# Ledger of designs, part 16: miniprotein binders against Ferredoxin--NADP reductase

Target 1, 346 residues: Ferredoxin--NADP reductase, of Oenococcus oeni (q04hb6)
Amino acid sequence: MDNEIFDIAIIGAGPAGLFAQFYAGLRELKTALIEATPRIGGQITALYPEKTILDVAGFLGISGRDLVNELKLQTDLVDSKTFLNSEVTNLKKIASHFEIEINHHASFLAKSVIIASGNGSFSPRKIDVPGSSEAEQSGMLTYLLPGLSEVADKDFAVVGGGNTAVDYAVELIDHDCHVSLIHRRDNFRAMESSVTKLKNSRRTNFLTPMKITGLSPKKEKLEIELQSVPDGAVKRVSVDRLIGGFGFTASSRTINQWEEFPEQFNQGFLTNEAQMTSIAGIFAIGDASIYPGKSDLIATAFGEAPTAINQAVNYFDPDRGGPQHSTSLNKKEVFKHDRIKSRYNS

## First folded at step 4 (miniprotein)

Design p3 (from a12 with E8T E17Y T21K M34E)
Fold by ESMFold2-Fast, scan of step 4:
Parts: C-alpha cells; sequence; structure tokens
Structure p3 (fold): chain B 346 residues (1-346), chain A 93 residues (1-93)
C-alpha cells in the first residue's frame, strides 16, 4: 500500500471505530481506519439509518444516520486516514509489527490493531434465484460498488429498496453510469432526496414493481429475468453488472481466515478489562468484543474505544504514558471548529 | 482562518481518504506537495480534493492552486466544481 507505519490499525468504521479514530486523533496518533464497505457507519448505515436510537448518552433521540454524521464531524476535527472498500483479508505478525492485508493484494504495517467491526466483517445479504451463484462466480453479480474510475457509460442494474441500493444507484450515476433500479415495490425506504435525484436523472431506469426470477451470464453481459409483481408478466434485460443492494450482516468468516486470529467466546473476541484480546497488541471493542459484565450498547463501545487506544499505546510505546488530565487533550485545533468556537472566544 | 481539506484517492477497488486542517496559504501549499508525494507513491487512478474554506473566494483561489499543482505533477484530466465555500478538484489518469 504505502511505506508508512501506523501506530494503530482500526478495523471497522462503525460507531466504535469512528470514535476510536477520533480519540486517537486527539492523542496525535497515526491511525488507519479500515472499512470493507464504501461508507462509514457500519451496521447503523447499512441496516437502520432511519431508526431512532434512544440509548446514546448526550442525545435525546437521534437517527442512526444523524449519529453517524455526528461521529464524522468529530473525526473531521482531527487528522485522519480512512480506507473504504477495503476488507482486511489477513492479519499477521512480522517482528514487532502487524501486517494488515487489504483485499488480498495490498498491505501495510501497524504497531497495534483494534478490531471494531462487530462480530467479523460485514457480509452482503445475497440474492437467491436460479443462476445467482453462477453470476456471482463470473463477477457479473456483486454486492459492493466496483472501482468507479473505469465504469463510465456502463450499464448497471441495482436491486433493492433501501438506502444501500439507492445510494449505490446515486454513486453510479454520479460516475456517468446508466442504472436500472429494480425493486419489488414502487416505494423506496431510503433518503427522499436521493430517490428524487434518481427520478430526475436521465441515467436512471426504474424497474418497479418487479422481482428478479433468474440470472444468466452471457459472453459480455448479464441477462436478468424479471417478473412483474402485479400480473406476473416476464421481461428480460441485459446489463454489464448487477449489484445487490439488500444491505449487510456481520460475518466472522473473513476474520476466521486471519493468521493472527484472537480467541472468541459467544461470537465475540474475548478481552480483559484493557480491551486486550488473546493476542498481544490486538484489541477489540464494541460488538466485536466480549468480557464478563459487558453491555451490548453503542454507549459501552464509546467507553471501550479510549481504553483500547490508551492500552495500545502502552503496548507499543510504554514510555509515552496515557492521558491523565483534560490538559492531555490540549488540541487548539478543536476550539477552531465553528460549533465549538461559538461557546468560547466570545 | 481554518481550511478543511479532504483528499480521496482510489486504486484497484480501495478508496483512501485523509482529512487535514491548514491555517495559511503557505501551509496549504506544503500539504498539497506532501499529498502529491503520496499520490505518486500509490499510483492511484483517481484523486479528489475537497476544500472547505471560510469564503467562496478563498475556496476558488485554493482550488486553482490545487489544479495547477496537479497539472505540474502530470495529471491531464482535471475537473473543478465549486459549491459556495466548498470546492472539489478531481484529477484522473
Amino acid sequence: as target 1 above (346 residues)
Amino acid sequence: SEVTIRVTIEKDGTTIYYVFKVKSLEEFKELLEEILLWIKDYNPKRVEIEIRAESPELARKLAEIAKRIFEEAGFTEIEVRQEGNTVIVRAEK
């Protein structure tokens, strides 16, 4: 990837990982935040962006989307480096560092690792129709956006009715692709402005209400068999690629392939009170972690993040010490943000 | 004045973005030269720089500087979009 060595590699850009990156930034640590999907927010963004969350301290009810936005604003206060569309496909120890492999071909080094991706990597919810396995094997059916540099003027179909499908379609038309949006209903459970943008674009073709009943890879294109929901009429369309936009679920399968795989208990990585796993230098926080007395709440993950960051520092640089007072967070840059400046400097 | 710079680079399906704060034009130019070294090392297919300044005029000025630096670095397909105080500069190979 690059020649730089990170202090901490944080795996997963859900709320736990985002807050860990922010806190690490306040300590002026060099971190890489690594996210398998094209967006930050993890499970919140993928599964329930519109859901009202009631149990995060400091917010009197907040939507998943707005919570992720607030976490992003915090990370924007610090220098940060984020890798999107980047699955950690291997983790191994080399001398005193860890090698983090991305997408089976690129790698970089970090002095420590924090696992913050829930119970493993997010896995896409898959379509199950005749021909879907063959289409996926041929590369004509995928569940993540392709590299967007060389897709101009290509024909994509996106199937799904939620934010994942709508966001994929928006991103594709913003990169000069033609998109056929397939959904079994005429209504989308997605951000209204995004749906309006698609409706106003000449690059978007709405195939609703229709369901996919079959897939057939051909020499250069994928043939999709569609069935009208109201009357059962069958139609076929040909596209360069089909992208399934049904959202994601947490999966431990990819992590189980890592050479350095920490011990698990009940779907989580077992940790001690320092958020340290069974492997020295590897930590886990949020839904990825488990320990006696753990509460599975976003609020709990926010407390675990600073602990893991500070203990990672103790692991790779024990002479640096941890933050002891609010003065250790003396970052003048933080007070330059408009929302903070209005409360100070007046 | 505080200027926020987000740099996004894409290569072989991986997207990397960085967020930086700069306080002066001189610091901005130094940061861009550093970013260009990263870009040359990574050899990405696409680079996007988003600049958020305190005024539309400053954003436009900073975007023009970024465009010239990318041109000097050998990028030939450069697009600039301005939306108020935010400017996006996109460079491709």
Scores: ipSAE 0.011, ipTM 0.460, lowest interface PAE 9.1, mean pLDDT 81

Design p4 (from a12 with T4K R6E E17L V19Y)
Fold by ESMFold2-Fast, scan of step 4:
Structure p4 (fold): chain B 346 residues (1-346), chain A 93 residues (1-93)
Amino acid sequence: as target 1 above (346 residues)
Amino acid sequence: SEVKIEVEIEKDGTTILYYFTVKSLEEFKELLEMILLWIKDYNPKRVEIEIRAESPELARKLAEIAKRIFEEAGFTEIEVRQEGNTVIVRAEK
């Protein structure tokens, strides 16, 4: 949308980006929340949706999934635009604006940018065997968990030996799936309690030590060719889907190709106390940011988000002033939400 | 002469996997020092490193180097296992 100029482009729809979008909405700013993957929630949704989070202020133990859902409910209270399946492939400064390139083919303008992409640009580490490209194109090979409301009684294979694969397998059996867990070794490098849970479950079949040597999409199922590591014996299994659980490569390749690339230290963008990076008008929050004394907590990102939003406003419109402290229900459409309205009228 | 390294880091309940390939012992040492700085900076709960070498003899040498570097960096909870050509290093807090 080159005819639409945003006040702020927020890169990454993890918890930091979601809260930044919500707070910006409360300030009546026009923002674009840009997420490379098909789902919001970042690493929480991908890796530990069922994990109980104990250190987010305001919640007495909340699952990752429920936290993302609560953040989404907040963004739904304000006028917000979210672009999924949208990778920022270039940032360029054009006079007083930034041009944000999406997926190498589309671009739009924003007055400022907030980087909330976690530890940089993440891409799943992919399997490379005969048939893997076709399997991925058919949707039978994925690297993220599917929507879990509709997967009961489905047969999944998960390949990988780390926490990503083990956490995927745990999530799937908790949603009544049968899981064949494939790994080239008999040992898993994952949280002991999760591995024990899988070993004690009748829904888990361990295909170890085995490696995948081929994939063949059929009409309704994916056929996986496996080879035993010790003796080379070939086995074939048929599943509804294969999920690659090799984790995510933190790749700064795309970000490093940006014409405007802020200074980094160890995968994080250096910021000052205003969340400003080395490039005027570009801010960073959450795990994407680093500064002396930073605590790597979701709660810390929630404090960084309002600071970045308010400082971005100061950057592109210094005369706008600080945030409005209003209690008037008539000034905010958000107070018409049924949940808040019901609570207010109780 | 290629050494393949997989680094798995658990931070804030999130597991992140990184992949590296090095062609010399000098590059291996430099990468390991970089990983140690990264671990110190991001303060992860658990770090696991898998090193794959071309031979069991090279794997043994890499295991000794990794253990020494982690010990010199002040880690006290270090586990090093060798399985043929593969070395697994685990550091915890």
Scores: ipSAE 0.000, ipTM 0.158, lowest interface PAE 19.2, mean pLDDT 79

Design p5 (from a12 with R6T E17I V19W E27K D41E)
Fold by ESMFold2-Fast, scan of step 4:
Structure p5 (fold): chain B 346 residues (1-346), chain A 93 residues (1-93)
Amino acid sequence: as target 1 above (346 residues)
Amino acid sequence: SEVTITVEIEKDGTTIIYWFTVKSLEKFKELLEMILLWIKEYNPKRVEIEIRAESPELARKLAEIAKRIFEEAGFTEIEVRQEGNTVIVRAEK
């Protein structure tokens, strides 16, 4: 991640965050949309993609999956930057800016922050063996996939037996990495087709049944000590990085560790009518926010998003003014999407 | 073979209802793992899962898996009720 300064950092790519990113783009703001998981859509995508939603204005019944797809199409109309597999592990204030820490090792600056993380952040389940803390601090042990543009021909180890570990391994081999998959048993509780793909790949090495007993960071490689489960035999392997794939625990624990932690009530961030939290320059929307009279609806979050964006602009650039009228917009930029383009340009 | 699942979660007088359709056992297990994460975050007083499957045997098998998830989440009272192809698993703290 570069040292670029953003106007707004939006935390969470659920419906509220997606719409906030789109609206910010219409205002030509430089935004970072940051999502801890590998997918957009938040709890809708994770928990109820097939649910028919009746109370979102503008749709006569829509599935959760289709709603997320429509929101993504809107964000594709604007210049936007989305970071997946990116957990905000610290938030601190530096003069007129906020420093957003990602995955304990990368950071960038933003002039304001909008929390749109739903009912809380998701924290990875961690390895606890000799050397694990040092390995994590060095960046050689992570719990999320790295940036995949520069990892070709690198050696990764992934540890875990569920969908998280198997999906990580699949993504890595699809980006030309070599993967050693470590698990205490010979069987995986994961999608059969994904496990079959890994077994049929020359890029995958199965280290099963084995458990990790120690980690030792060396100059440019991580040494992993393994113990065979059936006979106790010790084996050592050297990799560029180890990724823990034990899944995630939903909690506010990571947020509670932020240096700038806004006041909460009943697990939501308290806001005023401007969506501003107890910390100037930090806003909250959607299920992450709470105020008197709030309705916990997707439609409510869609109204909160423009308010938070416009108030964030008022916070860091009060001379910029309010949102543009439709007649002041560049019509050619609006019609760059195929759906709109085909209807009005042919 | 489609299985319809309804999840009802109650805390402080508020009831939240989710429903899903899954086509495989692997997708059902993945869904339950996600529900467990949600339960840990929300800390509800009561959770109820209704499973409607193509056979009574399949519904019971899926309900057994759901019961184990609730036990692991710390629920102390778990009731299972079956009527034909529909099984309801109710858990309370």
Scores: ipSAE 0.000, ipTM 0.087, lowest interface PAE 22.6, mean pLDDT 78

Design p6 (from a12 with E8V E17F T21R M34L Y42F)
Fold by ESMFold2-Fast, scan of step 4:
Structure p6 (fold): chain B 346 residues (1-346), chain A 93 residues (1-93)
Amino acid sequence: as target 1 above (346 residues)
Amino acid sequence: SEVTIRVVIEKDGTTIFYVFRVKSLEEFKELLELILLWIKDFNPKRVEIEIRAESPELARKLAEIAKRIFEEAGFTEIEVRQEGNTVIVRAEK
């Protein structure tokens, strides 16, 4: 990891970052895609997975989830590395390279950087009790739903009183999980029909009014210490996973703490026509970027990604020359996916 | 004696990265059980564990334990590299 020098480090695995990763791969660049959350898709996956998107060229309406899946299939065609659960906590210039620090502990080098982190991260509101950091590091405390294909008959706790927590609990019981719903009050500020569904389900256990006072990761289960709000009585429960459902806040990027911090305008990184920021070798695309006349569309980000990649190459390897036009190449030699092979051999 | 454990799990170009600090052999064993659970859920092609300990002897001992658990998880290619107080155990299917 530390011994590998990347040509390009892309920060953010939303649609812009995924397409940049794919295009960089088509140019045979050694690329790292770095995502702070455990999931790809950015805000689409977090907020709008079932929303029908009408303004992406080439699709006559597509759900957010399906768009992310299609982008992932494209990135799977190229040699590129994706780092999930990996927050860029510092960006530093070391001679002719950038040092990218991950989670305050690891670092690696890249010749250029593409910021594709969106308008600012939607960060979950986090629990802060003894053991919460260890539980999060172990994967037993998360703030997003797990993959739902293999969770049947598992025991989850969800903590929170709003739509986020209630919607998580509903989705889990719909996938045959058992859910302990923890909240400090005996009432929820969520859709009545969803709360009624949970109350009528044998798979839901209401732990209200209670607060979490401690978390202890064990070999196979997470032990949760609870305290009754009215009388202080202590109860312990054991679950496979705890999900914090306190909702999300739009927050400034950890980029604020970077030693190489590009100039911003109206919450975006100011770029020129080459998608280059105020710092040579650092580029921004998608909702992270701002320039006169910019449209905040997924389609716009898809155009910005190739520009940024090609200009990054011009920055670190000016003698490499321009891109080969992929449309003039024999794609049968490059792509091995069954869908593409079927189309070219039909 | 604080030991720093870096875990890297790879499948189909996706890499998941974790850093832990453990203070006892019992905590290390608990961590390995959690890693085994992640291996079951993620079904990775490659797993790497980097152990940074207070002594080369401790790092080597912990690496032996990690190697054994990767063998139990079905990895067929396991390599161990040591540089002073740091040992890297790589397991690949």
Scores: ipSAE 0.000, ipTM 0.268, lowest interface PAE 15.9, mean pLDDT 80

Design p7 (from a12 with E17T V19I W38F Y42W)
Fold by ESMFold2-Fast, scan of step 4:
Structure p7 (fold): chain B 346 residues (1-346), chain A 93 residues (1-93)
Amino acid sequence: as target 1 above (346 residues)
Amino acid sequence: SEVTIRVEIEKDGTTITYIFTVKSLEEFKELLEMILLFIKDWNPKRVEIEIRAESPELARKLAEIAKRIFEEAGFTEIEVRQEGNTVIVRAEK
C-alpha cells in the first residue's frame, strides 16, 4: 500500500474489532481492519450465528447474525477499510511505526496496533465430495444459516449429527422451512429436547443413516446424492440449499512468530487498564486480552474498544486530546442513514 | 531449538485446533499449563497433541511429559505414535 500510513491497524473482525473500527472512524482516524477469514463476525459468525444473545446491553435478545449485521451497519457509517482474507503473518517496529505483514508478502505501516483476534481464527469443518467446491462457490452449500426473514417454505438439507446441525434444523423449521436432516447414524449427539422437536415436526424429513456421496448444482436447486449406510442404496434429493453442520475448527496459527510479540497469560495478551500490552503502541481487546478482573463478555469488549482507541491516540498523537463526545466530523453522513432518520423524524 | 506444537481439543462435534511454536522446555510447560486450564474449563472428550521437534529424541521426551500431564488430568485412554521427528499423543475419556 504505497504512500498509505494508517493511524490504527485492528487485527480481527469479530465484535470487538468491528466496534473498535467504528469508534476509530468516529474519531476520524485512518483505520485498517484486518481479518484472516473471508467474512466478518469472528466467533459469532463461525460458532453461533443462530443463537439468541441475551447479555449485550441495548438489545432485548438478538441473534449472533443480527448482532454482526448491526455492527456492520455502524462501520458502514464511517470512512473505514476492511481487508478480508488477510492474515497478519508478522508485526515489527520500524522507527515510530509498526510494519504489518499480510500473507507473507504484502506490508503496510501503522502508528499503532489493536489486537482483536479473539481466541483465534474459526473455520467450518467442510464436506469433501465430488461437486462440493462448485456447490460452495454457487452459494448452494454453506456452513452457516441464511438470513431467516425470507426463507419460509424453502427446502433445506442439513448434514451433521451434533448440536450444530440439530440447532440449524430447529431454527429452520421455526421459520417455516422444510428440512431434510442427513446423518450417517440414526443417533444424534445433540440436546434431546431439540431432537424430539424435530421428530415431532411435519417439516422435518430424517435421511438417516445416510452419507452424502456427491453434489450437483442445477440452475435453481442443488441435487444431493446420498448412499444408505446399511445397504448402499443410492437416493437423490433436490433442495434450495445444503447447510453443513459439522462444527468448527479454531486456529491461533503462529502469532508467536511476530517479531513484536506481546506477553501472554492464559491464552490472552496481558494488558494494563489502558488496554496496552507489554509493547508500547500495541493494544489488545476482547477475548484476545486478559487483565485482573476481566469478564469474557461481548459487552466487556465494547467498553475496551474505545479505551484502546483513545489510548492509542494518546500514544502516537498526545496533542490531539481526549475523545470528542459531542462531535463527529462525519455527523452529516451518519444522519443520512434511513434508520437514524426514522428514529429522529418519528 | 524450535518445536511446533499442534493441539486439537474435541467436545460434542466441535474441534478446536491451536498451533504454537515453543523455544524451550519452560515455554512448553507453560503452554501445557494453559491447555490444562482450558481442558478443566471446557471438559473436552478428546485431546490430541502433535509435537514436531528437531530430533526424534526431543519429540519423544516432550510427548512423555504431555502423556503424564493428560494422565493427571483424568484421561484414561492415551495413545502415543511416533514418526521420525513427529510424535502424536492422543488422550480420550
Scores: ipSAE 0.000, ipTM 0.185, lowest interface PAE 16.7, mean pLDDT 80

Design p8 (from a12 with E17I Y18F M34I W38L D41L Y42L)
Fold by ESMFold2-Fast, scan of step 4:
Structure p8 (fold): chain B 346 residues (1-346), chain A 93 residues (1-93)
Amino acid sequence: as target 1 above (346 residues)
Amino acid sequence: SEVTIRVEIEKDGTTIIFVFTVKSLEEFKELLEIILLLIKLLNPKRVEIEIRAESPELARKLAEIAKRIFEEAGFTEIEVRQEGNTVIVRAEK
């Protein structure tokens, strides 16, 4: 962010990046956490804040939002900085350091880099028909599910033929909504059990094979113009909201513009057992990484983060030594948090 | 001028990614021949080409050629998306 030299630059403030920041702080490393969006939490905050996560050890079900909040409480225990609204637009190697370019204009140096960006930023694939921009601006066209506590008895249209659209429709009927499912074909490329559930529900109306040809926001409802694919017959329906379920476009491709771009396999950065990519000093963790036998779980990323941090230290400061045993990491500052104090003094 | 082309080929749950820098129309044509061969050999479910050029017009012209090739290769769902100097052509069967 200026001309400071960091020990570690972490790219992406999703769960993997947040835990890496915390662990780096426990090791007293000068760390920059860099996030392209205005919020921490990555994909979880952007797409699934209310989704229940079942496979993070230590939690018997936790919402995405609450998990991110817990991770933030951990990072607040250590001396580390997070830079939001900061996209890494280039990585360049200069002697023994990496130059990290932010937003095409600012840069700083780091001794090592941890890529924790997941699969990159996600933007919904958008409908492009007359009236779509106006419908989106009015809030009547969205690409994410609304808050589900207040949707009962509302009429939704969902458009799309894949898992995103079908999953949205299932979630809505499970919350007592009426759903009109629009798709240009009679067949869906989605889980058969989900499609069967929709077909068996009285809350689902299938508008197939049809395509959307226009959107018109009215005072209380959105009017959707549909055209039958086989014969061109026009039909109009009115709903409270339209949700586009075409999936998301990943912006991970901006990463391939970096001068130092590590080798990829199956859309992830290939790493060795040290979490190091094909470029010495650049590491990858979480969904951004791939190696034989990897599981794409948040829990896996939590194990990868300490490995990457410790191996980054071994890379730029091999004489520093390894991490302290857990009992030696118990500093008085760590016990200042109310929840830790309660456990310690019980 | 230099054009960066990223090709993504998906078959049976595996995604293969190629990144090329093309300096001339002749090099682009050679790249297209390789892509056509890979499509014929692998018979992939999805192919995506991302073209990053120095102008929106050049990117769009190259994307039109890629779209035609995907249509001839038997892809039925072809999507073209442009963001300034970058055009993405995605084809699915």
Scores: ipSAE 0.000, ipTM 0.111, lowest interface PAE 24.1, mean pLDDT 79

Design p9 (from a12 with R6E E8T E17W Y18I M34E)
Fold by ESMFold2-Fast, scan of step 4:
Structure p9 (fold): chain B 346 residues (1-346), chain A 93 residues (1-93)
Amino acid sequence: as target 1 above (346 residues)
Amino acid sequence: SEVTIEVTIEKDGTTIWIVFTVKSLEEFKELLEEILLWIKDYNPKRVEIEIRAESPELARKLAEIAKRIFEEAGFTEIEVRQEGNTVIVRAEK
């Protein structure tokens, strides 16, 4: 990697890691935010992007996707560096610094480390048929629900037979979409109440037992080629979007292979009130951390992030002092942002 | 190392359904330790796991071990059964 030494390496770009990076940027620290997957948002993006979150202060109900988007907008206000598709495969201590190994070959140095990896990484299990790559690149094939505020009266197909597919279909009909549910069997491995809701809805069309054999993106619609499982008969349908609901594949965790591996308690990294682990200079926040009285909430992680950042600074540069007042008038480009300028110019 | 996970999140609890394939007892132990970390994170009320083994003999060994592991993880209602090469575990808190 480059020859510069980072102040803090933040492992995991879930909500905790994103907020830690933002806050570090407000303190003008040089940080590397390291994410094993190709996407930010961690478990929220992977598992429940459209779930309404009610317990994050400052938001009157916000979807997981919108929360991650807001966190990214905050990060965009500061000088920040994010590395996607980058798995931390080893962590070792070299004198006063930590060496962070990425993908078993590249490495760089940091003065401190914040573990914000949650419970590992998850990626959607993907369809592999002629045209699927092109459909995904066009945005007509996705594996997560789209933003649901403006999808009313649109035609969706959902493919899959488990809870993921059934839950996607339920959410779509609850937002006034029409859903074609595709599955290779007539039976679903999902909560019976959800399946019953779909069967009783005029917005749901069951395309079972059928398998997808091809996808063809057109200018405004996705054409799906289906084959009947019993007799091989071919049928074609056109939809606005196809959503794959095959569930998720969890990538193997490598944290326990680190040379500097902090003490765990009940599968979280044990921390003190400063968010510091058993290894001086290594901190943990969010779902990766555990301490007496911890609440496993996104809101809790948001409080832990500034604490970890400030204590990391105290660890590697105790003479730097505490954070500056956030109400100062000289805040670089923050108040030049159109959303902030519009709000405070009245 | 790779498994299929399906999660249903409700206000009063979470249900997790997991499917994975194993070739040996050693692979099973390593993979199950990783899976238990995911299960702990979700704090589910109910877990249903389908384990696909290479043989019925391996499946029998896995069924015995799976029950002990879920008991140690704090589940109180555990049902383990074998169907050919497949072990199905249903656990509830």
Scores: ipSAE 0.000, ipTM 0.288, lowest interface PAE 12.6, mean pLDDT 79

